# Ledger of designs, part 68: VH-VL binders against q9umr5

Target 1, 268 residues: q9umr5
Amino acid sequence: SYKPVIVVHGLFDSSYSFRHLLEYINETHPGTVVTVLDLFDGRESLRPLWEQVQGFREAVVPIMAKAPQGVHLICYSQGGLVCRALLSVMDDHNVDSFISLSSPQMGQYGDTDYLKWLFPTSMRSNLYRICYSPWGQEFSICNYWHDPHHDDLYLNASSFLALINGERDHPNATVWRKNFLRVGHLVLIGGPDDGVITPWQSSFFGFYDANETVLEMEEQLVYLRDSFGLKTLLARGAIVRCPMAGISHTAWHSNRTLYETCIEPWLS

## First folded at step 18 (VH-VL)

Design pn65
Fold by OpenDDE, second read of step 19:
Structure pn65 (fold): chain C 268 residues (1-268), chain A 122 residues (1-122), chain B 112 residues (1-112)
Amino acid sequence: as target 1 above (268 residues)
Amino acid sequence: QVQLVQSGAEVKKPGSSVKVSCKASGGTFSDYAISWVRQAPGQGLEYLGYIIPIFGSARYNEKFKGRVTITADKSTSTAYMELSSLRSEDTAVYYCARGSYDSTGYEPFDYWGQGTMVTVSS
Amino acid sequence: DVVMTQSPLSLPVTLGQPASISCRSSQSLVYSDGNTYLYWFQQRPGQSPRRLIYKVSNRDSGVPDRFSGSGSGTDFTLKISRVEAEDVGVYYCMQGTKWPFTFGQGTKLEIK
């Protein structure tokens, strides 16, 4: 039998967004128990990510308990960060494949059309002002806002991304790294035509430097320092990078070719 | 100069709802947190919640168990606070307040509305 | 929730004399960025609250220098060096470090 699949949605999403993915999984892996977690849907997805992590944790624990052989996680967009944090705080998770589906794993810093509807009159260059405050950090968007021009503020005020990245020292860094390293495979999916994740390389742990030059994962301090285990995972062949062009952000979970190429191989 | 102008006094029956408005003028609207605070007669200040309009969502004090709804209309620079299932103990002056930015970052409660008295009585 | 405790709750003061209000938090108010988001508000009779101090010791524009804030961690103080008639009102401390943000009970300053 196939391992259960747990799906975590992204910002402003719901379980309905994954109807095609469910169809694909059912067709290619019949009998797979797929659970799309219907938590923090819609505007509730703006709640603090740690709150979401706790909620999702409560939901996945019983699923994992019933699946001693392991489970697979498919986590889309913001959900990918939730899942990474989940795997970091859970010392007893049994995740075989963690599939990060177009997730801003290294943060978000962009004025995309997708985000413009949120703040059409605001520039990305100014979001740090509210985001790196206690008031801003109560919203998920700010929890992974990564302003390369205000790195100090990010490192000090980010209550989520900086912590799970191990970029800021905290007492749980070692344990979280240990827990995260329990994952069998980290499957990173994204692409240049995403249009939302900015830069799109964030889905592969790439990100801007202070000059907004995109650096690859291997150039990131979190990798070089192996702060949460990326270097270790790569060394043991546990990281899979699956870039795909021609896919918009809202289509990652509904593209059959993407599924067959980047998702399906890791559901067995 | 930034000004916050709130809607007028309200008299409500228990179990009903009240919606107070707070119109901001003299500055930008979307990237500031608008907080709602209430004060019962002769009592202290109580934080209800706040909204950051650019996010289109609010943060609520769970003490109110979901009875508070804070919204914002960016087109009119107006924030709203709705309180449902009103009780006598909800009788209070309700204030909106807006933050500001300085060289060190965001600071809340730089500007206050004049307050809206909401009376809940049978 | 973080409990903010002010003392005294009533503060009668003679004009020209100093006043001091204490505010204690049940938890440290130091945020991850190293700042302490402790605020002081003044509410004169019949008026809306007014922010006096932000982040423990920073005076807002227009606030007389006779007002000063100090403290760290869980213990904070608002001082008025020379109380004036216009200082009559209720003073509140507030923490903005941990949600939900909370106020102290208020200290009523009156002239003897």
Scores: ipSAE 0.929, ipTM 0.968, lowest interface PAE 0.5, mean pLDDT 95

Design pn69
Fold by OpenDDE, look of step 21:
Structure pn69 (fold): chain C 268 residues (1-268), chain A 122 residues (1-122), chain B 112 residues (1-112)
Amino acid sequence: as target 1 above (268 residues)
Amino acid sequence: QVQLVQSGAEVKKPGSSVKVSCKASGGTFSDYAISWVRQAPGQGLEYLGYIIPIFGAARYNEKFKGRVTITADKSTSTAYMELSSLRSEDTAVYYCARGSYDSTGYEPFDYWGQGTMVTVSS
Amino acid sequence: DVVMTQSPLSLPVTLGQPASISCRSSQSLVYSDGNTYLYWFQQRPGQSPRRLIYKVSNRDSGVPDRFSGSGSGTDFTLKISRVEAEDVGVYYCMQGTKWPFTFGQGTKLEIK
């Protein structure tokens, strides 16, 4: 039998968005128990990410307990960060494949057309002012806002991303790294035509330097220092990078070709 | 110069709802937190919650068990605080306040509304 | 929740004399960025509250220099070097480090 699949949605999202993914899984892996977690839907997805991590943890623990052979996680957009944190805080998770589906794993710094309805045009350069404050950090968007021009503020004020990345020292860094390394495979999915994740390479742990030049994963300090285990995972062949062009952000979970190429191979 | 102007006094029956408005003028609106604080007669200040309009979401003090709803209309630069299932204990002056930015970052409560008295009585 | 405890709750003062208000938090108010988000507010009779001090010791514009804030960690103090008649009112401390943000009980300053 196939291992259970747990799906975690993204910002302003719900379980309904994954109806096509469910169809694909059912067709190609019949009998698979797929659970799309209906927590923090819609505007509730703006709640602090640590709060979301706790809620999702409570939901996945029973599922994992019933699946001693392991489970697969498919985590979309913001959900990918939630899942990474989840795997970092859980010392007893049994996740075989962690599929990060177009997630801003290295943070977000962009005001793309998708975000322009939320933020005025000039907000990208100024969002750090509210986000890197106690008031801003109570919202998920600020929890992974990564302003490359204000790295000091990011490192010191980010209450979520900087911590799970091990970019800021904290007493749980070693344990979280150990826990995260329990994952069998880390499958990173994203692409240049996403239009939301900025830069799109963030889905592969690439990100801007101070000049807004995109550096790849292997050039990032978190990799070089192996602060949460990326270097270790890569060394043991546990990281899979699956870039795909021609897919918009809202289509990653509903593209058959993407599913067959990047997701299905890891649902064993 | 930023000003916050709140709606007028309200008299409500127990079990009903009240919605207080706070209109901001003299600056931008979306990228500031609008906080709501209340003060019962002769009592101290109590934080209800706050909204950051650009996010379209608010943070609430769980003490109120979901009775508080804070919204914002960016087009009119107006924040709203709605309190449902009113009780006599909800009788208070309700204040809105806005933050500001300085060289050190974001600071809340730089500007205050004049307050809105809400009386809950049978 | 972080509990903010002020003392005294009532503060009668002679004009021209100094005044001191204490505020203690149930836990450290140092945020991850190293700042301490402790605020002091003044509320004169019949008026809205007014922020006097932000981040422990920074005076707002227009606040007389006779007001000063100090402290660290869990212990904070607001001092008035020379109390004036216009200083009559209630003073509140507030923490903005951990949600939900919370106020002290207030200290009522009166002239003897």
Scores: ipSAE 0.929, ipTM 0.969, lowest interface PAE 0.5, mean pLDDT 95
Fold by OpenDDE, second read of step 19:
Structure pn69 (fold): chain C 268 residues (1-268), chain A 122 residues (1-122), chain B 112 residues (1-112)
Amino acid sequence: as target 1 above (268 residues)
Amino acid sequence: QVQLVQSGAEVKKPGSSVKVSCKASGGTFSDYAISWVRQAPGQGLEYLGYIIPIFGAARYNEKFKGRVTITADKSTSTAYMELSSLRSEDTAVYYCARGSYDSTGYEPFDYWGQGTMVTVSS
Amino acid sequence: DVVMTQSPLSLPVTLGQPASISCRSSQSLVYSDGNTYLYWFQQRPGQSPRRLIYKVSNRDSGVPDRFSGSGSGTDFTLKISRVEAEDVGVYYCMQGTKWPFTFGQGTKLEIK
């Protein structure tokens, strides 16, 4: 029998968005128990990410307990960060495949059409002002806002991303790293035509330097220092990178080719 | 010169709802936190919640158990605070306040409205 | 929630004399960025509150230099070097470090 699949949605999202994914899984892996978690839907997805992590933890614990052979996680967009944090704080998770589906794993610093809808055009350069404050950090968007021009503020004020990345020292860093390393495989999915995740390489732990030059995962301090286990995972062959062009952000979970190429192989 | 102008006094019956407005003028960006604070007669200040209009989302003090709804209309630079299921203990002056930015970062409560008296009585 | 405790709650003062208000938090107000988000507000009779001090010791524009804030961690103080008639009112401390943000009970300053 196939291992259960748990799906975590993204910002302003809901379980309805994954109807096609469910269809694909049912078709290719009949009998798979798929649970799309309807927590923090819609505007509630703007709540602090640590709050979301706690809520999702409560939901996945019973599922994991009923699946001693392990489970798979498919986590979309913002959900990918939630899942990574979830796996960091859980010392007893049994996740075989963690599939990060177009997630801003290294943060967001975008001024895309999607963000322009949410923010004025000039907000990319100014969002650090509110985000790197106690008031801003109460919203999920600010929890993974990563301004490369204000790295000091990011490192000191980010209450989520900087912590799960181990970029700022904290008493749980060693334990979180140990917990995250329990994952069997980390499957990173994303692409250049996403249009939302900025830079799109963030889905692969790439990100801007101070000159907004995109550096790859292996050039990042978090990797070089192995602050949360990326270097270790890569060394043991546990990281899978699956880039795909021609897919917009809202289509990652509803593209059959993407599913067959990047998701299905890891649903065993 | 930033100013916050609130709507007029309200008299409400228990169980009803009240919606107070706060119109801001003189602002340059919409990335401020607009906070709502109330003060019962002869009592101290109580934080209800705040909204960051650019996010279209608010943070609420859970003490109010979901009775408070804070919204903002960016087109009119107006924030709203709605309190439902009113009870006598909700009688208070309700204040809106807005933050500002300086060289050190964001600082809230730099500007205050004049306050709106809400009286709940049968 | 973080509890803010002010002392005293009532403060009668002679004109020209100094005044001191204490504010204690139930936990450290130092944020991850190293700042301490402690604020002081003044509310004169019949008026809206007014921010006097932000981040422990920074005085707002227009606030007389006879007002000063100090402290660290969990203990904070607002001082008035020479009390004037216009200083009559209620003073509040507030923490903005941990949600929900909370106010002290207030200290009523009166002239003897």
Scores: ipSAE 0.929, ipTM 0.968, lowest interface PAE 0.5, mean pLDDT 95
Fold by ESMFold2, look of step 20:
Structure pn69 (fold): chain C 268 residues (1-268), chain A 122 residues (1-122), chain B 112 residues (1-112)
Amino acid sequence: as target 1 above (268 residues)
Amino acid sequence: QVQLVQSGAEVKKPGSSVKVSCKASGGTFSDYAISWVRQAPGQGLEYLGYIIPIFGAARYNEKFKGRVTITADKSTSTAYMELSSLRSEDTAVYYCARGSYDSTGYEPFDYWGQGTMVTVSS
Amino acid sequence: DVVMTQSPLSLPVTLGQPASISCRSSQSLVYSDGNTYLYWFQQRPGQSPRRLIYKVSNRDSGVPDRFSGSGSGTDFTLKISRVEAEDVGVYYCMQGTKWPFTFGQGTKLEIK
């Protein structure tokens, strides 16, 4: 008898994308109740992330209430940021495994051909100008845009990522850290051939310094200050890092080897 | 030398729709907020919504929920506002506007179109 | 929604005399980045609106220095030190801190 699994999708995405993942879970964990949340589909995924967090919270509450032993979250791409915020704002969550599937956990400074109509190379150096304004912050992409060359603007203008990372002081920081730390395991999945998440190490809480050199999770101020609990989780042995090469951004939830290696062990 | 040129005046019947265009010239288009406001005769300004063309996404004033669609065509530097299920109270001048960047950040409404009169009558 | 309230709604003024227009918001307009997204617009009769002042006190290019903006938090003022005939029109404040962004109801400046 397995804990229920809740799946949260990413940008320009919908519940339809997870059919193969559902097949894998059914094969290895028969009888598992899997719910793929069907909210904020397509263009609606561009709505402010706090609006998405509220909507997903309302959907998740009854599922968690029916499963007092706990649930698992599998959260893809932008959905991993929604899920991390859920873990912070819900004082009543019962999440055992939080599985972050190629999510931009430390932000995005994109440079990819796959999404170049959204993140053209010439525009990544200029996108901070609109993103770090009230007009830009009304769109989910800007909620986690993290320009390493304008970190002061990011720290002050981000309405989402700088807050859930504890990078900007706010009255709920202590409560959010306490709530996040109730998770059983944090499973971080991503890889160098993703092609969308930039840097790909953002899926492991790595990110660029001002010279675009990647600093790994343990070198980040948010880790060193333990601002939302990463250092505490790592010390507990609760962080699982599962990198895999050779997987493009749209293939994470449809790769059997990835599922068997990185996801299956955590679906108790 | 940024200029915003809007489509011409329209007379519409209640229940129909109208689509107003706003063509930008003399500057970049994709990474600005292109805003739509309206002004009924003798009345103040009312914000409908805006689009950031590079995202292909718009934000709408909830007051107009479900009736306003804002789009953009980056290849022609043209934004569009479509208002459906027209009512007599939708009679107004419709303006588009583009922001600008300066040392203090992004600023809205620096450049305005000439306005498009939309008249809704039986 | 943030309500923007202007006072007065009608402002008759003698040429060469000062004019002052108040704008009050229902909540603070200070954004997390420390900026206050408060704007002033002028609409001359029969014309499109024109931005005069951005972020409380910054005059746009080509705006005469007799126009000035001030204020903080929830209370803002547009001043014209000496009114000229060309200043006739309607003046609007607008907040850009909290979506949906909202306009005041307007102040009609008239020469008496």
Scores: ipSAE 0.850, ipTM 0.927, lowest interface PAE 0.7, mean pLDDT 91

Design pn69
Fold by OpenDDE, look of step 22:
Structure pn69 (fold): chain C 268 residues (1-268), chain A 122 residues (1-122), chain B 112 residues (1-112)
Amino acid sequence: as target 1 above (268 residues)
Amino acid sequence: QVQLVQSGAEVKKPGSSVKVSCKASGGTFSDYAISWVRQAPGQGLEYLGYIIPIFGAARYNEKFKGRVTITADKSTSTAYMELSSLRSEDTAVYYCARGSYDSTGYEPFDYWGQGTMVTVSS
Amino acid sequence: DVVMTQSPLSLPVTLGQPASISCRSSQSLVYSDGNTYLYWFQQRPGQSPRRLIYKVSNRDSGVPDRFSGSGSGTDFTLKISRVEAEDVGVYYCMQGTKWPFTFGQGTKLEIK
């Protein structure tokens, strides 16, 4: 039988968004038990990410317990960060494939049409002011806001991304790394036509330097220092990068070609 | 230059709801946290919650168990605080406050509204 | 929740004499960025609260220099070097480090 699949949604999202994905999985892997977690939907997805991690942990623990052979995680957009953190804090998870579906794994510094209603261009450059404060860090958006022009503030004030990345020293860094490395495969999915994740390479742990030049995963300090296990995972052949063009952010979970190419191979 | 003007006093029955408004003027609105604090007669200050309008979301003191709803209208630069299932102990002056930015970052409670008296009585 | 404890709760002072208010937190108020988000507010009779001090020791614009804030970790103090009649009111400390943000009980300053 196929391993159970757990799906975690993204910002302002819900389980309904994954109806096509469910169909694809049922068609190609009949009998698969798929659970789309209906937690922190809609506006509730703006709650602090650590709170979300705790909630999702409570939901996945029973599922994992019933699946001794392991489970697969499909985590979309913001959900990908939640899942990475989840795998970092769980010392007994049994995740075979962690599929990060267009997630801002290295953070967000967006200036896209999708986010413009939230962050006008004039405010994007100034979002660090509120985000890197106790008041701002109570919202998920700020938890992975990564301003390349204010790296000091990011490193010191980010209460989520900087910690799960091991970019700031903390007592749990070693243990979190150990836990995360329990994953069988890390499948990174994203693409240049996403239109939301900014830069889109963030889905592959690429990100801006101080000049807003995009550097790849292997150039990032988190990789070079192996702060949470990326270098180790790559070395063991456990990282899969699946870029795809022509897919908008809201279509990653509904595109059949994407599913067949980037998701399906890792559900067996 | 920044001013917060709140709506007028309210008298409510137990079990009803009250919605207080806070209009900001003299600056931008969306990128500041609007905090709501109340003070019962002769008592101290209590933090209800706050909203960051640009996010369209608020944080609430769980002490109120979901009775508080904070919203913001960016088009009118107005924040709202609604308290439902009113009790006599909800009788208080309700304040809105806004922060500011300096060279070191964001600082809350730089500007205060004049307060809105809400009386809950049978 | 972080508990903020002020002392004294009542502070009668003679005009021209100094005053001191203590605020203690149940846990450290040092945030990840190294800042301590401890605030002092003044509320004169019949008025809205007014921020006096932010981040332990920074005095707001328009606040007389006779007001000063100090402290670290869990122990903080607001001092008034020479109390004036206009200083009558209730003073509150507040922590903004950990949600929910919380106030002290308040200290009522009165003239003897």
Scores: ipSAE 0.928, ipTM 0.969, lowest interface PAE 0.5, mean pLDDT 95
Fold by ESMFold2, look of step 21:
Structure pn69 (fold): chain C 268 residues (1-268), chain A 122 residues (1-122), chain B 112 residues (1-112)
Amino acid sequence: as target 1 above (268 residues)
Amino acid sequence: QVQLVQSGAEVKKPGSSVKVSCKASGGTFSDYAISWVRQAPGQGLEYLGYIIPIFGAARYNEKFKGRVTITADKSTSTAYMELSSLRSEDTAVYYCARGSYDSTGYEPFDYWGQGTMVTVSS
Amino acid sequence: DVVMTQSPLSLPVTLGQPASISCRSSQSLVYSDGNTYLYWFQQRPGQSPRRLIYKVSNRDSGVPDRFSGSGSGTDFTLKISRVEAEDVGVYYCMQGTKWPFTFGQGTKLEIK
């Protein structure tokens, strides 16, 4: 009698990475239908996030249609941004729990161990120059790159994050907020030892100010203005924050304690 | 001064593949868009795609239906364009180009290679 | 795809006289950042293209001030105030607002 679970992977990732998560769900919630979407694997995860959102939307529609009582989303890393956009653009989604598993929800600004593999030269202070151009915005990393020292460029040039955050006016802002607010719960998972998401508090809608001081979710303009519904969700008691130390970026979906503490309670 | 030097002319049979190189010198390489554009004889310019080498990823014009592959080797500052399943209409001069940064951001097509003639004939 | 339409396609001009080339896009080229990613290129006979104008009206370094770009939205113009012999070639507009980025058909400028 458990709602179906849909899993959305992250950058340079594939469905195989979630085999342990699938086993945990099978053991604790037998009979749950779990679908790990096998789209935009590996290098294809660098395609524009709006292209990924469209592809994932097409995949989730039949699953949601077969489950009129609702579904759950578990969305890892970059996949959490795809899922948040899905909740905004789908006027017919029936998502109960949106579980954001170490996702850069307020963006990324860092030369981390994972991104040092991509960026062998320290580049965080310079990447804005190409990311905030039409050429850079054709790549997913640039769609959520958030340089706190070039906020005007971010606000105006971001083709994805500034829009789904409601940080820039657009014709769909009201309807996207309405759609997002139909989610039952928003479960935010992340931690200080992640090593990739920078700042790690981005997984909880925290982010740097211009001095690289981390401001919490409740200090962000997007929260204070309730631009896409965070303040409303918190007031409903629909936001769950589940931080856990000691987990590296690649281990969030293969840690049993994390699953039991942060994920299992929301998979009714 | 930034220079883009392309590999020499190629004559190919229909159905085969061609790989054109573009070596950059006199500047940095990895955080620019390296674009590929072609020009058939007597015709205009056509954008094939581009790579940003630091991402190791390219964007492709869907007109080519997955026949084009663009790669880069950061250690040699060289970009490559491979076009497969060649047809006679692929006969063209193929150009690489690199952008630049100014005070307001990124601008494309500041530097151009000399072009590589690819002839597809039976 | 955004279609870029140039006119005229052939432009015979008397040396020393002005020339004007039109470029029209099938949709607005204004990007979310307020910039208009419209470019002009010159291709002299036997040479690679050369960027003349970026973002509608900004002249590249080394481009003579007799070249100017203007326009907004969907309508753009390249003007040469006084055509010189070295200006012979084909001129292309290009949009960089929406992938795939696209070129106009070209305008062949010739001295009468």
Scores: ipSAE 0.829, ipTM 0.919, lowest interface PAE 0.8, mean pLDDT 91

Design pn71
Fold by OpenDDE, second read of step 19:
Structure pn71 (fold): chain C 268 residues (1-268), chain A 122 residues (1-122), chain B 112 residues (1-112)
Amino acid sequence: as target 1 above (268 residues)
Amino acid sequence: QVQLVQSGAEVKKPGSSVKVSCKASGGTFSDYAISWVRQAPGQGLEYLGYIIPIFGTGRYNEKFKGRVTITADKSTSTAYMELSSLRSEDTAVYYCARGSYDSTGYEPFDYWGQGTMVTVSS
Amino acid sequence: DVVMTQSPLSLPVTLGQPASISCRSSQSLVYSDGNTYLYWFQQRPGQSPRRLIYKVSNRDSGVPDRFSGSGSGTDFTLKISRVEAEDVGVYYCMQGTKWPFTFGQGTKLEIK
């Protein structure tokens, strides 16, 4: 039998967004128990990410308990960060494949059409002011806002991303790294035509430097320092990078070719 | 100069809902937190929640068990606070307040509305 | 929730004399960025609250220098060096470090 699949949605999403993915999984892996967690949907997805992590944890624990052989996680967009944090705080998770589906794993810093309704073009440069405050950090968007021009503020005020990245020292860094390293495979999916994740390389742990030059994962301090285990995972062949062009952000979970190429191989 | 002007006094029956408005003028609207605080007669201040309009949703004090809804209309620079399932103990003056930015970052409650009295009585 | 405890709750003061209000938090108010988001508000009779102090010791514009804030961690103080008639009202401390943000009970300053 196939391992259960747990799906975590992204910002402003719901379980309905994954109807095609469910169809694909059912067709290619019949009998797979797929659970799309219907938590923090819509506007509730703006709740602090740690709150979401706790909620999702409560939901996945019983699923994992019933699946001693392991489970697969498919986590989309913001959900990918939730899942990474989940795997960091759970010392007993049994996740075989963690599929990060177009997730801003290294943060978000961009004005995209998708977010234009939230941010006018001028807001990208100024969002740090509210986001890196206690008031801003109560919203998920700010929890992974990564302003490359205000790195100190990010490091000090980010209550989520900086912590799970191990970029800021905290007492759980070692344990979280250990827990995260329990994952069998980290499958990173994203692409240049995403249009939302900015830069799109964030889905692969790439990100801007202070000059807004995109650096690759291997150039990131979190990798170089192996702060949460990326270097270790790569060394043991546990990281899979699956870039795909021609896919918009809202289509990652509904593209058959993407599924077959980047998701399906890791559901066995 | 930034000004916050709130809607007028309300008299409500128990179980009903009230929606108070707070119109901001004299500055930008979207990237400031608008907080809602209430004060029962002769009592202290209580934080209900706040909204950052660009995010489109509020952050609420769980003490109110989901009875508070804060919204914002960016086109009119107006924030709203709705309190449902009103009780007598909800009788209070309700204040909106807006923050500001300085060289050190965001600071809340720099500007206050005049307050809106909401009376809940049978 | 973080409990903010003010003392005293009633503060009768003679004009020209100093006043001091204490505010204690049940938890440290130091945020991850190293700042302490402790605020003091003044509410004169029949008026909306007014922010006096932000981040423990920073006076807002227009606030007389006779007002000063101090403290750290869980213990904070608002001082008025020379109380004036216009200082009559209720003073509140508030923490903005941990959600939900909470106020103290208030201290009513009156002239003897």
Scores: ipSAE 0.934, ipTM 0.969, lowest interface PAE 0.5, mean pLDDT 95

